VHH binders against p49116. Designs and how they scored, part 172

Target 1, 238 residues: p49116
Amino acid sequence: EGPLLSDTHVTFKLTMPSPMPEYLNVHYICESASRLLFLSMHWARSIPAFQALGQDCNTSLVRACWNELFTLGLAQCAQVMSLSTILAAIVNHLQNSIQEDKLSGDRIKQVMEHIWKLQEFCNSMAKLDIDGYEYAYLKAIVLFSPDHPGLTSTSQIEKFQEKAQMELQDYVQKTYSEDTYRLARILVRLPALRLMSSNITEELFFTGLIGNVSIDSIIPYILKMETAEYNGQITGAS
Below, E stands for the ipSAE of ESMFold2; O stands for the ipSAE of OpenDDE; V2 stands for 0.75 times the mean of E and O plus 0.25 times the DockQ between their complexes.

## First folded at step 12 (VHH)

Design j74 (framework vhh_brivekimig_d4)
Fold by ESMFold2-Fast, scan of step 12:
Structure j74 (fold): chain B 238 residues (1-238), chain A 119 residues (1-119)
Amino acid sequence: as target 1 above (238 residues)
Amino acid sequence: EVQLVESGGGVVQPGGSLRLSCAASGFTFSKYGMSWVRQAPGKGPEWVSSISGSGSETLYADSVKGRFTISRDNSKNTLYLQMNSLRPEDTALYYCARYTPGYHFRDYSSQGTLVTVSS
């Protein structure tokens, strides 16, 4: 009946850890990434259509697409995170590791290729000047992907994805009426998200997790949090 | 203004049991998930267990699953860890922390409580 997303779903405000260290370290990077992941899951949980699918389906969807949501979040929050500085530091470290013969060449190649693909994606989104409404609908298209293995309610998920696509089209045509091909330029960026390895994302951004806690275990926990606990952690309020 | 005070540690023989407590103040305890984290001599911190604010959801590290039970009493602002079938490798300084998804909040003012498992 109503729109899939409301104006409240356009708001996506990442609160960075403070103070920012003089030199980037694994703890700062991991804390920043964890906050973005939590914000992304909070965003998904706030969608009525998402909640209507039920907890088991919600868990399966987010497990399947968290890396795509996270990467869109990195692009959207790149300036707030100083992402280019983080990635440049990681690339420099990897290049030094090659010189010192400390890591497998194949592994270093995989990680560097992932970083370059991530930088290319973020640069493409920046050049297109993707706005908050466009990011919200792109995240919805990714979230309501019916084609992941093991999903139930695939017909309903597909319906929500199509609704997201239609609402994005209506928004772009209204807001950027002079740019006939803008929607096509935006949508052709999405397939690249599925080619990025979630394992490499975990290695780059979540290395500081205590006790080797995996993102797969964290996702179900966050999604099953009581509303009061969940809101308390998001706002940082007592 | 967040303060966490751990207690209940001690020396115990392998196969024994201990119950740890964490008294929390300075925040609305029931609104936050809580974790137990331990640090063994010469090692970095290791996450042990987490519990949701309501107590309805729990998570355990594979190394302690089936042996440890995390619980909380929100009326007393207290977190608990019941440790059964203790092993020498469980020897560590245990401290509690607010659970942050993917990264535990660290309170460096927390003293921790020492657990020593030896024969």
Scores: ipSAE 0.012, ipTM 0.414, lowest interface PAE 7.9, mean pLDDT 83

Design j75 (framework vhh_brivekimig_d4)
Fold by ESMFold2-Fast, scan of step 12:
Structure j75 (fold): chain B 238 residues (1-238), chain A 119 residues (1-119)
Amino acid sequence: as target 1 above (238 residues)
Amino acid sequence: EVQLVESGGGVVQPGGSLRLSCAASGFTFSKYGMSWVRQAPGKGPEWVSSISGSGSETLYADSVKGRFTISRDNSKNTLYLQMNSLRPEDTALYYCARYTPGYRFTDYSSQGTLVTVSS
């Protein structure tokens, strides 16, 4: 029986849109986020265990966990994206919306709390110095989550999640043998992903490029794309 | 060498129907998603609908959902848009593109096809 993930699944290279504008705008932020979303879906789709679950299960799993995968991707690619700069631009936009009375105070509070949670999560991952193998297994753990409402085939999903957990444990114990509590510190970060609202993530990062089409509607389309089309989307190739 | 040629536009009354076609050449049609994009007079481009390379998945703008149907015939390298229950606000020049809108738009190399909905 082979491992759940191969070395190919550790490689997670985000190609940013070029040229970078002097001042960040909604279109640049949305294009950057879209590339990360496509990269994350392509990553999931390439896992043999994921493919073995079948199309309906694949769609249901990704619809349930895309926000967790996306947030892990934001943390992993934070420096490539200049995520701090993107978040600052979003905050500036929100502050302007407050001044113009364009958004309710309750909504602004919810969005600011989301940004705070996102920053804390990314800072925690950076402080732990999470490597590419650890990110790959954390993404696999959240992908193969059997506890989302409405899922079928939950026993097989749970088996793949347990395999991901075991392989992460083996990797950490061998690679970071001197740090007895590293695995525990990593795993306690995962519940924070479930506290992130997918609706708020969608509003912050995908407004402008998607308009009134939901990420939920787009996921089946992305998952069933040809590989050449995937590559065209994530690299900006003609 | 990529060529996209739209046809099927015309003048119809509100509530009427039209079927648009886009003939594609110069690339492996079945391996690319296709989209319809429109530009109304005095407005910027608006994404309308997309279809996956195999045709198994479709997406629609909320403004056309339930009224428009996107389809493709990979054996003929042709993309279609069936437009029903047309409204004056559907009046626009319609273009086809080979990338997923909502994420990306291609520069149009075609002239588009004009749809006018008037009483």
Scores: ipSAE 0.012, ipTM 0.395, lowest interface PAE 8.7, mean pLDDT 83

Design j76 (framework vhh_brivekimig_d4; at its last look DockQ between E and O 0.55; V2 from the best seeds 0.00; counts 0 for: pae E 11.1 > 2, SAP .677 > .668)
Fold by OpenDDE, look of step 13:
Structure j76 (fold): chain B 238 residues (1-238), chain A 119 residues (1-119)
Amino acid sequence: as target 1 above (238 residues)
Amino acid sequence: EVQLVESGGGVVQPGGSLRLSCAASGFTFSKYGMSWVRQAPGKGPEWVSSISGSGSETLYADSVKGRFTISRDNSKNTLYLQMNSLRPEDTALYYCARYTPGYYFRDYSSQGTLVTVSS
């Protein structure tokens, strides 16, 4: 079997909605987040190993790890997205909700802590100066996590994860030969992803969805969506 | 300016059928996935169905699978929803929306079309 990832999987270019509004509204944030989510899922789809798992299994995988993939995507695309500005806007929106007494004190704390965790994670990744290859492999490791409940083909998933880890190791050894412990420093960031609530992430970034449509419900559709359609929506005249 | 205009609603008995239409303008219709959403009295909006830009892919809520059919005519910039075997629980204001990857958004100028299923 060939490598899990190829150079084609390294490219991860997010196109932001245009034009940027004067002030970041919920719609802009949601659209930006949705594009990132799509890009992440599309990226996963592009991996032959992912396809080999079958539609049901790969859908389950994405449902299990979309938050982690999304968060890695936020970190990777933080500059392009102006993530700090987005987060600030989100906080401002939350402040309005607080003033209106729509949230409990405990919930406010949870949400604020989540935002802090997101920011800290992204900052930590920036400090490590993670490159595109490393991000790709980290995303693969996260994607092919066998430790989520309800997954089928866990042995195969584990195999793919191991392969991702090995390829990352080889890459880091080759590219950063003078930094003996770079791999370890990178991998120890992954546990932070598991501390983040998918529900809170969804609340923060995807409140612009019509009704109570959940990310969980949209995932199968996104995974079946044609690339051409996506491209048409991001580049076409609205 | 993006405009979506729904039509075709009305009063129908249980087991009856209706065909909704959504006339779209102000954007390249064929490049966008489209969705139907409904809002029943006293309830929040509920996603009903989606169709890809080309029409090659369709998706339905479990509540309407086998009964509703979404389609589109890109030459007419029109989205359709064929509703068969209607039930009282299908009573709602129906409106169409554009689909951006992972994001459903409504043109707030849309008034929707009311479907009432009652004996």
Scores: ipSAE 0.339, ipTM 0.683, lowest interface PAE 1.6, mean pLDDT 89
Fold by ESMFold2, look of step 13:
Structure j76 (fold): chain B 238 residues (1-238), chain A 119 residues (1-119)
Amino acid sequence: as target 1 above (238 residues)
Amino acid sequence: EVQLVESGGGVVQPGGSLRLSCAASGFTFSKYGMSWVRQAPGKGPEWVSSISGSGSETLYADSVKGRFTISRDNSKNTLYLQMNSLRPEDTALYYCARYTPGYYFRDYSSQGTLVTVSS
């Protein structure tokens, strides 16, 4: 019934914590990332096609793709987040940890490689000048991935993904009519998202005041969160 | 001043039960989700369970699902954890925290309550 996404799904406005500290710190980074995660999860749950799949399927889909949605969000909001500055601060922290600890080994190398891949992905999306409509459809394509293990209703999920692809194709063809290969260039960026490690994303952006927190475990709560509770936690209102 | 005070820990045999409490003050309790977190000796913190501000939604780590039940009484500003079918691996210092999806804050007054499962 109608388009997969409406204009409300194109708007994706991240608000950064205030005041911005003179020097970036782990608390500012974690709060900024949490706001992006919540924005991404609430974006997904606002889609009528997503709502129609039922809560168990919704949870399974988001558990499977939250890192890809988050990474698309990082690319889309890289400028407003000053993501390059955040990543540089994380790299400096990792370098200091090597000197202090000397027990770092393979993990720090793996984390550094992930940061480089993330930066490359964000730079490639910026070079393509991906607009808000294109980001919204890319997020929908990632969200409605039928290939994840444990999913039910995979034929319906596949139909929603095909609809997202069709609507993206229609949008690109009409909006960028003189750029015949734009759709192909956009779609070849998606495999890079599969290279992003969710546990490294958690380590980089979501190590809060108390240890590592599993995003997979939080997803059912976020998806069921009441609007008043969400606003209170994000805005600081109590 | 935000304050969280845990109680109800102790020594219990495997298969036993224990109920933890967390008394909250210094903030509007009903507007915050809450979590239980545990820390075994020499290990990092492990998230156990969370509950929404209204109490309508609950979350559990896979290791405790079906055995532990989180609840809250907003009229008494108190968070609870009912722990059944306890295992030696549940031995840890348990503390409560305000739950923020993505991360949680440790309140400076939080000392935790020790749970020891052994025989």
Scores: ipSAE 0.005, ipTM 0.246, lowest interface PAE 11.1, mean pLDDT 81
Fold by ESMFold2-Fast, scan of step 12:
Structure j76 (fold): chain B 238 residues (1-238), chain A 119 residues (1-119)
Amino acid sequence: as target 1 above (238 residues)
Amino acid sequence: EVQLVESGGGVVQPGGSLRLSCAASGFTFSKYGMSWVRQAPGKGPEWVSSISGSGSETLYADSVKGRFTISRDNSKNTLYLQMNSLRPEDTALYYCARYTPGYYFRDYSSQGTLVTVSS
């Protein structure tokens, strides 16, 4: 059986909406996040191993892990997105909401803790200087997680996850041969992804969606999109 | 040039039915998901329903679930919205769009088709 990922799966190019507004607004943030989400789902859909699991399993896997894939994408694309500027704008809005007593203090605390965890994760990945191949394999490890409740074909999913782990190990050992503990430093970052709430990610980045549609509702729709429509979404072209 | 032309609106009493149509041109219709969006007077746009390019997936706003049905005929490049059990709050200009749920608005006609539900 060939490698799990090809060189085409290493390429992950986010095209930002243009022009950038003078002042950040919810629509720009939401469009940027939507492009990244669709790019992430298109990436997953392009993997032959993922396709081989079948439609129902594909939907269940992505519903379970989209927040982890999205967060890895945020870390990988942090510079292109100017993520620190986006998060600063969100924090400023939340601080004003506290002062005006417009939001529950408990909810604001949950959201601020989420932003802190996200910043910490992105900073740790930047400090480790994670490359494109490493991101591709980390996304594959997250995607092929057999331990989410309700999954079917867990043995096959576990096989693909182990294959991703083996190929990541091989890549890191060859490319960073002098750094014997690099793989361990990378892998211990992954559990933090499961501590971040998908509901809070949805509130922070997708609140500008017309009609307040949920990410869970759109996943099967996005996974069945035609390639031309998918490409139009991730590049902003028709 | 992408062109979307809505039709089928009108005045109907509460509990009545209407069928909206959207004629599409300028792109390969079957390769794009389509959506219905409405805008009531003095309010912002509200997403109503979406259908995948093949027609295999449909999504509905909670406010219209069980009452509205989205469909398409790819051989005619036409999108439809069957609206049943209409309520006064369904009164709006209805637009069709190449809009994928979870993404920002792209292409829709500025003309729309007016639906008025009144007794």
Scores: ipSAE 0.447, ipTM 0.756, lowest interface PAE 2.9, mean pLDDT 87
ESMFold2 (binder alone), look of step 13: mean pLDDT 84; pTM 0.858

Design j77 (framework vhh_brivekimig_d4)
Fold by ESMFold2-Fast, scan of step 12:
Order: sequence, then structure tokens, then C-alpha cells
Structure j77 (fold): chain B 238 residues (1-238), chain A 119 residues (1-119)
Amino acid sequence: as target 1 above (238 residues)
Amino acid sequence: EVQLVESGGGVVQPGGSLRLSCAASGFTFSKYGMSWVRQAPGKGPEWVSSISGSGSETLYADSVKGRFTISRDNSKNTLYLQMNSLRPEDTALYYCARYTPGYSYRDYSSQGTLVTVSS
């Protein structure tokens, strides 16, 4: 049987909205985040193993893991996004909300703790100098998680996760042969992804969406959209 | 040049129905998802509904779910919005757009079609 991922699945190129506004606003942040989310879903839907699980399983799987996938994408694309600048703008907005009595202190504390966890995760990944192949396999390990409640086909999902882990091990041992402990250092970072709230991620990055639509609601739509539309959205063509 | 022309608006009493149409040209209609967005007097734009290019997936804002039905006819390059059980709060200028759910709001240059729900 062939590899789980091909070289095409290593390519992960985020095209940012342009021009960048003089002052970051909710619309620019939301558009940037949406492009990353769409790129992440396009990446997942292009994997033959993922397609083989069927549309219902695909939808359930992505609904369960989109926040982990998105966070890995934030870490991978941190430089192209100028993520530190985006997070600084979000923090500034939250501090202004405190001064204007718009949000409770407890809610602001929850959101600030989430931002801290996100920054810590992204910084740890940067320090490890994770390459494109490693990110692709980490995303695959997260995507093919058999332990989310309500999943069917868990045996097959587990086999795909094990295959992702095996192929990551083979890659790291071959490419970073002198760094015996690299794989272990990378893998111990993954559990932190599950401690981050998807609801808070939505509030931080997707508040510019119009109407009462959740990421959970758009996932099946995005996974089943036409390829031409999908490609246009992730490149910013319009 | 992408062109979208809305029609079907009018004045209707509460509990009534209207069917909006959007004629699309300048692009391969069947390859793009389409959306309805409305703007009430003095308020910002509100996303109402979306339909995938093939028509296999639909999404609705909570405020219209169960009352509105989005559909499309790819052979006619036309998008529809069937509005039932209309309420005064549905009064708005309705626009169609190549808007993808999950993206931030985009500007609409089309004229839209006015829906007024009043006694």
C-alpha cells in the first residue's frame, strides 16, 4: 500500500488578504483566519485515506478536531500571518473592552489564558523548528484521532493514525538521524491542543462572520464545496 | 464581468410568502456556492442562507431556519429564496452574492430587492 501522505500534502501555502490595513480590524483577522481554516479543510479533504472514510465520517472527524488542526496551522503559518501582531491586536481590543465595561472580568480572564496557551504552543513549535513534513504528519495524527465521542469506523481511523505515526517516525529518523530524541520532543507537544477551547478560538478569530453561523455548521458545507470555489477562496481570488 | 440581478421583492402582510430570484452571469454558476444576505433599514448586513454549487448542502441563519428555503437552478443560472411565514423583522433589502460561509462580509454592488412586511 502507498504512503498515507504524498509530497502534495506537505505543501501548505497560506495567501494573506492584501493590502494589510494600517490598523488591524475584526474583518481582516476573520478573513485571515477563514483562509487558514479553508486551507486546512482543503488539505484534509485531499487525503485519499480521509476520502475513503466517507462523507459522514469526514464531517464528524473534522467537527471534532478543527480547533487542533487550526491551531497547528496557526503555528505553521505564524510568520506569514504575522500572528504575534494579530494576537497583540486582539489583546488590545480585550483591554479596551475591560475599560468600557463591555465584558465580564471572568470571561476576559478565560480568553487571555487561551491566548497565553496559544502563544506558548506556537513558541514551542518554533523552537523545535518543525518542518513541512513534520507539520503534515502532525496534522494527520490529529485528524485521524479515533477517540472522539460519537465516531464510527474507529478501527480504520486508528489504523490511519498509526500509519501517520509510523511514517513520521521514519521521516524523522532518516532526516534528523543525529537527533535521537526529536520525535519524542515533537509528540509531547500534541496533548496541549486538546486543552484549548474551540468556542474561545471562534470568538478570537471568527467574530467577523455575518449572521448566526458557527464553525460546526460550515464544516460540512466547506468539505463538500466545489474544487474551483475552494481554490478561489484559499487564494483570495474573487 | 460578474453580474447578479435580484428580483421578486414586494410588500406582504405578516404570515405571507414571497419568492426571490437572482439571475447570475459572467461566471460558471454551477461551480460556486451562492448566498442571500439582507440589510434592514439602519442596520448592518446579515447573512441569511447559503447553498453549495451542486445544491447538495444548504445553510440557514437561526432567525430564518424552518421558514426560508434556498434553492438553485443551474440550467438557468438562477438562485432562489422561498420565504414563508414572513415577519415584520424580515423587512430588508435582500442581496444575492458569491459569498462563502465562514468568510468575513463582502461588499455588494448590486441593487438588491426590497422586501417589506407590514400590515
Scores: ipSAE 0.387, ipTM 0.726, lowest interface PAE 3.0, mean pLDDT 87

Design j78 (framework vhh_brivekimig_d4)
Fold by ESMFold2-Fast, scan of step 12:
Parts: structure tokens; sequence; C-alpha cells
Structure j78 (fold): chain B 238 residues (1-238), chain A 119 residues (1-119)
């Protein structure tokens, strides 16, 4: 029985790279994004229900949803990251890239549309004043999605998702008892995450990675790392 | 006080082989994933390969898959890169790093070892 998430899973503390540069650059943006991505994967890996599904299922789930988890993390950590400033720097870099004929005008439009969708999502979450418990359960609902192609153990995944939904409902009804429709307003935000391109997220936030590596390709490696190594990585690079 | 000392570089003909070594000290080697990163003259750094702390997982850049093999000996605190079927474009300074793929390259003190593949 017990709860799906413990109080330790509600804590989600992003430590930003220090010192912050006078002008934002691709290295700082990439390191900030990498810290958030690793914190998000560490968060998922620490859930007992997630571990119970086994390594192959864990890999498939995170491969399917890392962009949704990352986007929820961006919304949750928007103030700590100064996300609006990072997005402004990305837009500025993008404008410079089109002037150098490195990217087509159509590609720039697609990327700008993605940025606007991301801003809209983060603004909607801020307007709803989503708290730490709500973010933890929204991430759990996204993580335990049984409807991705190629998944095994879909019945068990669905049960964990339903448990996450039930515990979120219980929390919201007790904590925000005067707001009858709060849960519905929160949950209708989630489908938008499925429309966000993981390839564009990689282009915006992970351009500073060394070498030709995709987030999808590294997930199995990261999830199978020793726990001490994983924890050390998320506590901050230097 | 992390120290990484690379060796094994040299000059080889295209199609040749080299084995690089990295002697690590100042940290618990078996607890950290390790990587090889290279930098050709006039180019930025390129990640080549990584291996988990236990050695159970490896990853390779697409440019070296099937040609390079990363390995480690935790009893000797040593990382290796076996390079086969070398090409002129593999010419670079090769660096050993405590680096996890998908994360930004961390600062490290390393001399690198030069690999030159000439016609």
Amino acid sequence: as target 1 above (238 residues)
Amino acid sequence: EVQLVESGGGVVQPGGSLRLSCAASGFTFSKYGMSWVRQAPGKGPEWVSSISGSGSETLYADSVKGRFTISRDNSKNTLYLQMNSLRPEDTALYYCARYTPGYSLRDYSSQGTLVTVSS
C-alpha cells in the first residue's frame, strides 16, 4: 500500500552553476539544463514504484517522457534559473545564427514557436501557483504513462499513474478546499507537454554538450550508473 | 587534487592501431564514470567514449563506433582506449576526463596525449 511518493520526492532543489557569467553563453545554458535533466532523472530513479518496474521498463519510460519531465522542471525552477533571461539569450543567439545563414527561416520559425509554447506553459503553471507537492505528482503522472508505444508492463504502469492521480486529488482537495475546480485546471495543462518536440528542446538547451550525443542515447547509460556516481553528478559540476 | 595522466599516443599510418592509457589519482576511481575527449587543431572538443564506474556500460560517438573500445581496470586506477582502423580525421590530442555524456564538460587538469594519423 503506502504512498507512491514520500516527502523526499517533493524536494526538488536545482543548484545553478557558479559564478554566473556577465553575458549568458551556450556553455552556461547547457550546464544549467544538464543539471536540471540529471536532477529530473535522479528524482525518477529514487521512486520505489519506478525501481520495481525493472531496468528495461525504466529505460523505456524515461526515453519516452524525458522532455515532459524536463519541461515540468523548467516551469518549477523558472525563477531559480531565471528562465526568461535564458530564453531571451537563446532567441538572441538564434537571430545571430539566421543572419549567418546557418539555419533556414522556416527552421527559426519552428524553434520560435516552440519557445512561445514553452513560455505559455510556464506562464500558465505560474498563474496557477503550482506548489511542490503538485509538481511532484504531475511529474509522477507523466513518468507513469502507460500509453507510449513499445512499453511492457502497461497494466502496472497504469496502476501507478492512477495512484499518482488519486494522491494528487486527495492533496488538492484537502489543501485547496475552497477551489473546487483547481485539479481540473491543473490536469488540462498536461496534454500540451506531449506536443513539445524533444529534438527542439535539445537544440535550444543542449547545444553546448561535448560531442555528437542525443539525450535519448544516453538515458540507458545514466539510469544504470552507480547510485553514488549519479548523486554526485546532480550535486553540481565545477 | 584530481590527477589524470594520459599516455600511448604516437604516429601511425591509416588503418593502424593504438592503445591509450590514463592513470588516475586523487579520487575513488571505481565510483566515477570516465570518458575520452579529443581536440583536433583548430576545432572544439569532441566527446569520443564513456564507461561507467563499474565498467558495465559503455557509450561511443557515432564517428568511432565499431573501431574504438573503451575499458578500465579499477584495481590499477587506469582507463584505456583501444583504437583500431585509425583514420586521418582521428588526429587529435586525446584527453582523459571525469565526464558523464549528456552533461557539460567539467574542468580537469590533463596533459593529453597526441595521436597523429598520417598518410
Scores: ipSAE 0.438, ipTM 0.730, lowest interface PAE 2.8, mean pLDDT 87

Design j79 (framework vhh_brivekimig_d4)
Fold by ESMFold2-Fast, scan of step 12:
Structure j79 (fold): chain B 238 residues (1-238), chain A 119 residues (1-119)
Amino acid sequence: as target 1 above (238 residues)
Amino acid sequence: EVQLVESGGGVVQPGGSLRLSCAASGFTFSKYGMSWVRQAPGKGPEWVSSISGSGSETLYADSVKGRFTISRDNSKNTLYLQMNSLRPEDTALYYCARYTPGYSGRDYSSQGTLVTVSS
């Protein structure tokens, strides 16, 4: 068997909407987030192992893990996105909602806690100085998770996850040979991704894209997009 | 307290034009980005266009880019959508909206304004 990922799967280039708005609004945030989501879905689609699972199985996997993939993408692209600025703008909008009695205090508390978890995750990844190869393998590990409820044919998914783990280990041992504990420090970051609510991620980043529907419901359509249609979404080009 | 009132919809033939208006009250209009969203019969909501609070930045859905123009008059608390080269696919209820991150619903309770493109 060849490697799970090739060098083409390490490339992850987010094109931001331009120019930056004078007042950072929710639709600029949603446009940026939707480009990242579509980039992440296209990345998953490009993996031969993913396509080998068949359309029903691979769709179910992405439905189960899109929030983890998206959050890894936020961390990887935090500088390009000026993510700290986006999160500050979201906080300002939430404060305006409190002032105008638009959201309950309990809901705002849940959303603020989610923002803090997201900030902590992105900061931990930045401190570890995670590189592009490491991000690609971490995304593959979360993508090929056999333990989501409702999945069938989990043995093949588990084999692909193990292959991702083995290739990450090989990469880290060769590239960071003198840092014996680097792999362990990287892998212990992954459980935090499952603590983040996909519903809150949708409300923070995708309300302008999907309104009252779920990301889960649109994933099958994103995965079936042709390359030209996908390119229009990630670059904003016609 | 927040109120949004849309107007300007109607029946128009393919290739025609309409100008939609949204009168906003109950909040500091100039501090918020505003959007137009449409919902065709039997379909979910589709974002159409957004404009920053100052009006200096605009965004458009690919399906309307080059045909629609969003604008605002902060002195009148009014949002506009100029729709040119209308197509049957543009037939929908059009809503203006203020979005709040962390809230799943749009910040509106209005009936919208109906646009029907038919020959």
Scores: ipSAE 0.000, ipTM 0.248, lowest interface PAE 11.8, mean pLDDT 81

Design j8 (framework vhh_brivekimig_d4)
Fold by ESMFold2-Fast, scan of step 12:
Structure j8 (fold): chain B 238 residues (1-238), chain A 120 residues (1-120)
Amino acid sequence: as target 1 above (238 residues)
Amino acid sequence: EVQLVESGGGVVQPGGSLRLSCAASGFTFDNYAMSWVRQAPGKGPEWVSSISWSGGTTLYADSVKGRFTISRDNSKNTLYLQMNSLRPEDTALYYCTRHGYSVPFKGDYSSQGTLVTVSS
């Protein structure tokens, strides 16, 4: 029938907590990350194709891909978030923790490698100058992944993913007609998202926020929130 | 001024029941989703249950599902948690939260908490 995504799905505006503190702390970082997570979930559930799959499938898809959606959101909102400053603050904290013997060297190494992978991903996306339409379709390709274990309706999910790929191709060919290899350069970036550990993302961005509850555990609640509740979480307004 | 005043904690035997209440003031109660969070001695906070502003959607942690019931009375600006079939591992400080900028269990305002002890 119609296109998978409308122009409303291209708009992705993160409202940061204000003011930015003089010295970054874990509370500011977690609040910023939480707003991005809620914005990403609100974006996903606004897609008619996503809604059509039903509640159980929606929950399973988002549980499987929230880290990939979040990472794409970090890349897209890197400037608004001052992500480089946030990552530098985390690195400084980790280096101080090594010196003070507060964390195991193996764990710190895993976390540092994750930060380097995240930085490289964001830098590659920035170098490609990915626009809002491209980000929207990349998020749709990630969201409608039929290859996660335990999914039902995999044929329908695959059809939506193929539709996302086709619409991205059409957009890129029309908008960047002189760059024959642009689509290939964009798509080869996506496998890197699957290598990013969701557990390490939770430690970096959601430490002190989730307590004993994983992001996986709260996803069903987030997806059931009313639009006004989402707006409150995203903008900090009541 | 936003205030959340909690009551109903106490000591109960395993298998017993207890009802917690959270009285809200200083804001439009029925515009906010609310949550119950608990913290066991020496442990971090654990989300227990959430309810939407209308009461139409309720969610529970797997550890309490089937035993606890969250509810609200918007006419009285009060949130409730009915706890049945209590177990020693339910021993914790329980507090209610209004949803803030981030996630339901964090909230932007929390009550001071009421102690629930489950022992023989």
Scores: ipSAE 0.000, ipTM 0.307, lowest interface PAE 11.4, mean pLDDT 82

Design j80 (framework vhh_brivekimig_d4)
Fold by ESMFold2-Fast, scan of step 12:
Structure j80 (fold): chain B 238 residues (1-238), chain A 119 residues (1-119)
Amino acid sequence: as target 1 above (238 residues)
Amino acid sequence: EVQLVESGGGVVQPGGSLRLSCAASGFTFSKYGMSWVRQAPGKGPEWVSSISGSGSETLYADSVKGRFTISRDNSKNTLYLQMNSLRPEDTALYYCARYTPGYSPRDYSSQGTLVTVSS
């Protein structure tokens, strides 16, 4: 049977809104994050194994793992996004909100802890110098997670996850043959993704700095988008 | 520059109907999916419905499914929401948006259109 992912599934090219504003604002941050989310979901839709599971299963899987896919995408695209600059702007806004009594100290602490976890994750991936093939397989491993509640076809999902793990192992052992422990160092990074709050990710990147729209409600729509419309959302073409 | 202008809101009795319009300018309308989002008094924004760029795919919130119909006319750069069997809980300020998920229509200088369902 053929490989789970082809070379076309390794390509992951984020196009940023241009030009970058003089001062980062919620519109620029939300547009940038939305483009990454759309790119991530289009990537998932392009996988034949994913398509084979059927629409209902596809929707359930993406609803369960979108935050993990999005966070891996942030790490992979950190340089093109200037993610450190975006996170610094968010931190500055939160610190100013304390001084102006707009947000509670407890809420700001929760959000700051989330930002710290995100920075730590992205820095660990950068330090490991994760390549495009490794990111593609890590995304496949989190996408084909059979352990989310309410899933149908869990045996098939588990089979695809195992295939992703085996193909990642083969790639790493072949490409980084002298680094015996590289695969283990990569895989121990994944559990941290499960500990990150999807609600806080949504508030930081999608609903303004603190705001009120649900990603869960719109995942089915994104998965049904036509290619031309999808490309318009990603590239911001006029 | 991107501009979205909503219209068609008003006051209706329960069980009544309204049709909302959104006039878009400053971008290639047919390339973008469009959404309706509403905000009830004292509540956060709630996604209502979305439509693909070509108009071939539509999606609805469970609270409006079977009562509301989203449509678009790409030749007129206009988005529509046909609202039937209106209920008091549909009372809200209605916005159209280009970027779904999580995108605020206010980022494009959208004023929204007020729908009030009362007897």
Scores: ipSAE 0.005, ipTM 0.398, lowest interface PAE 10.1, mean pLDDT 82

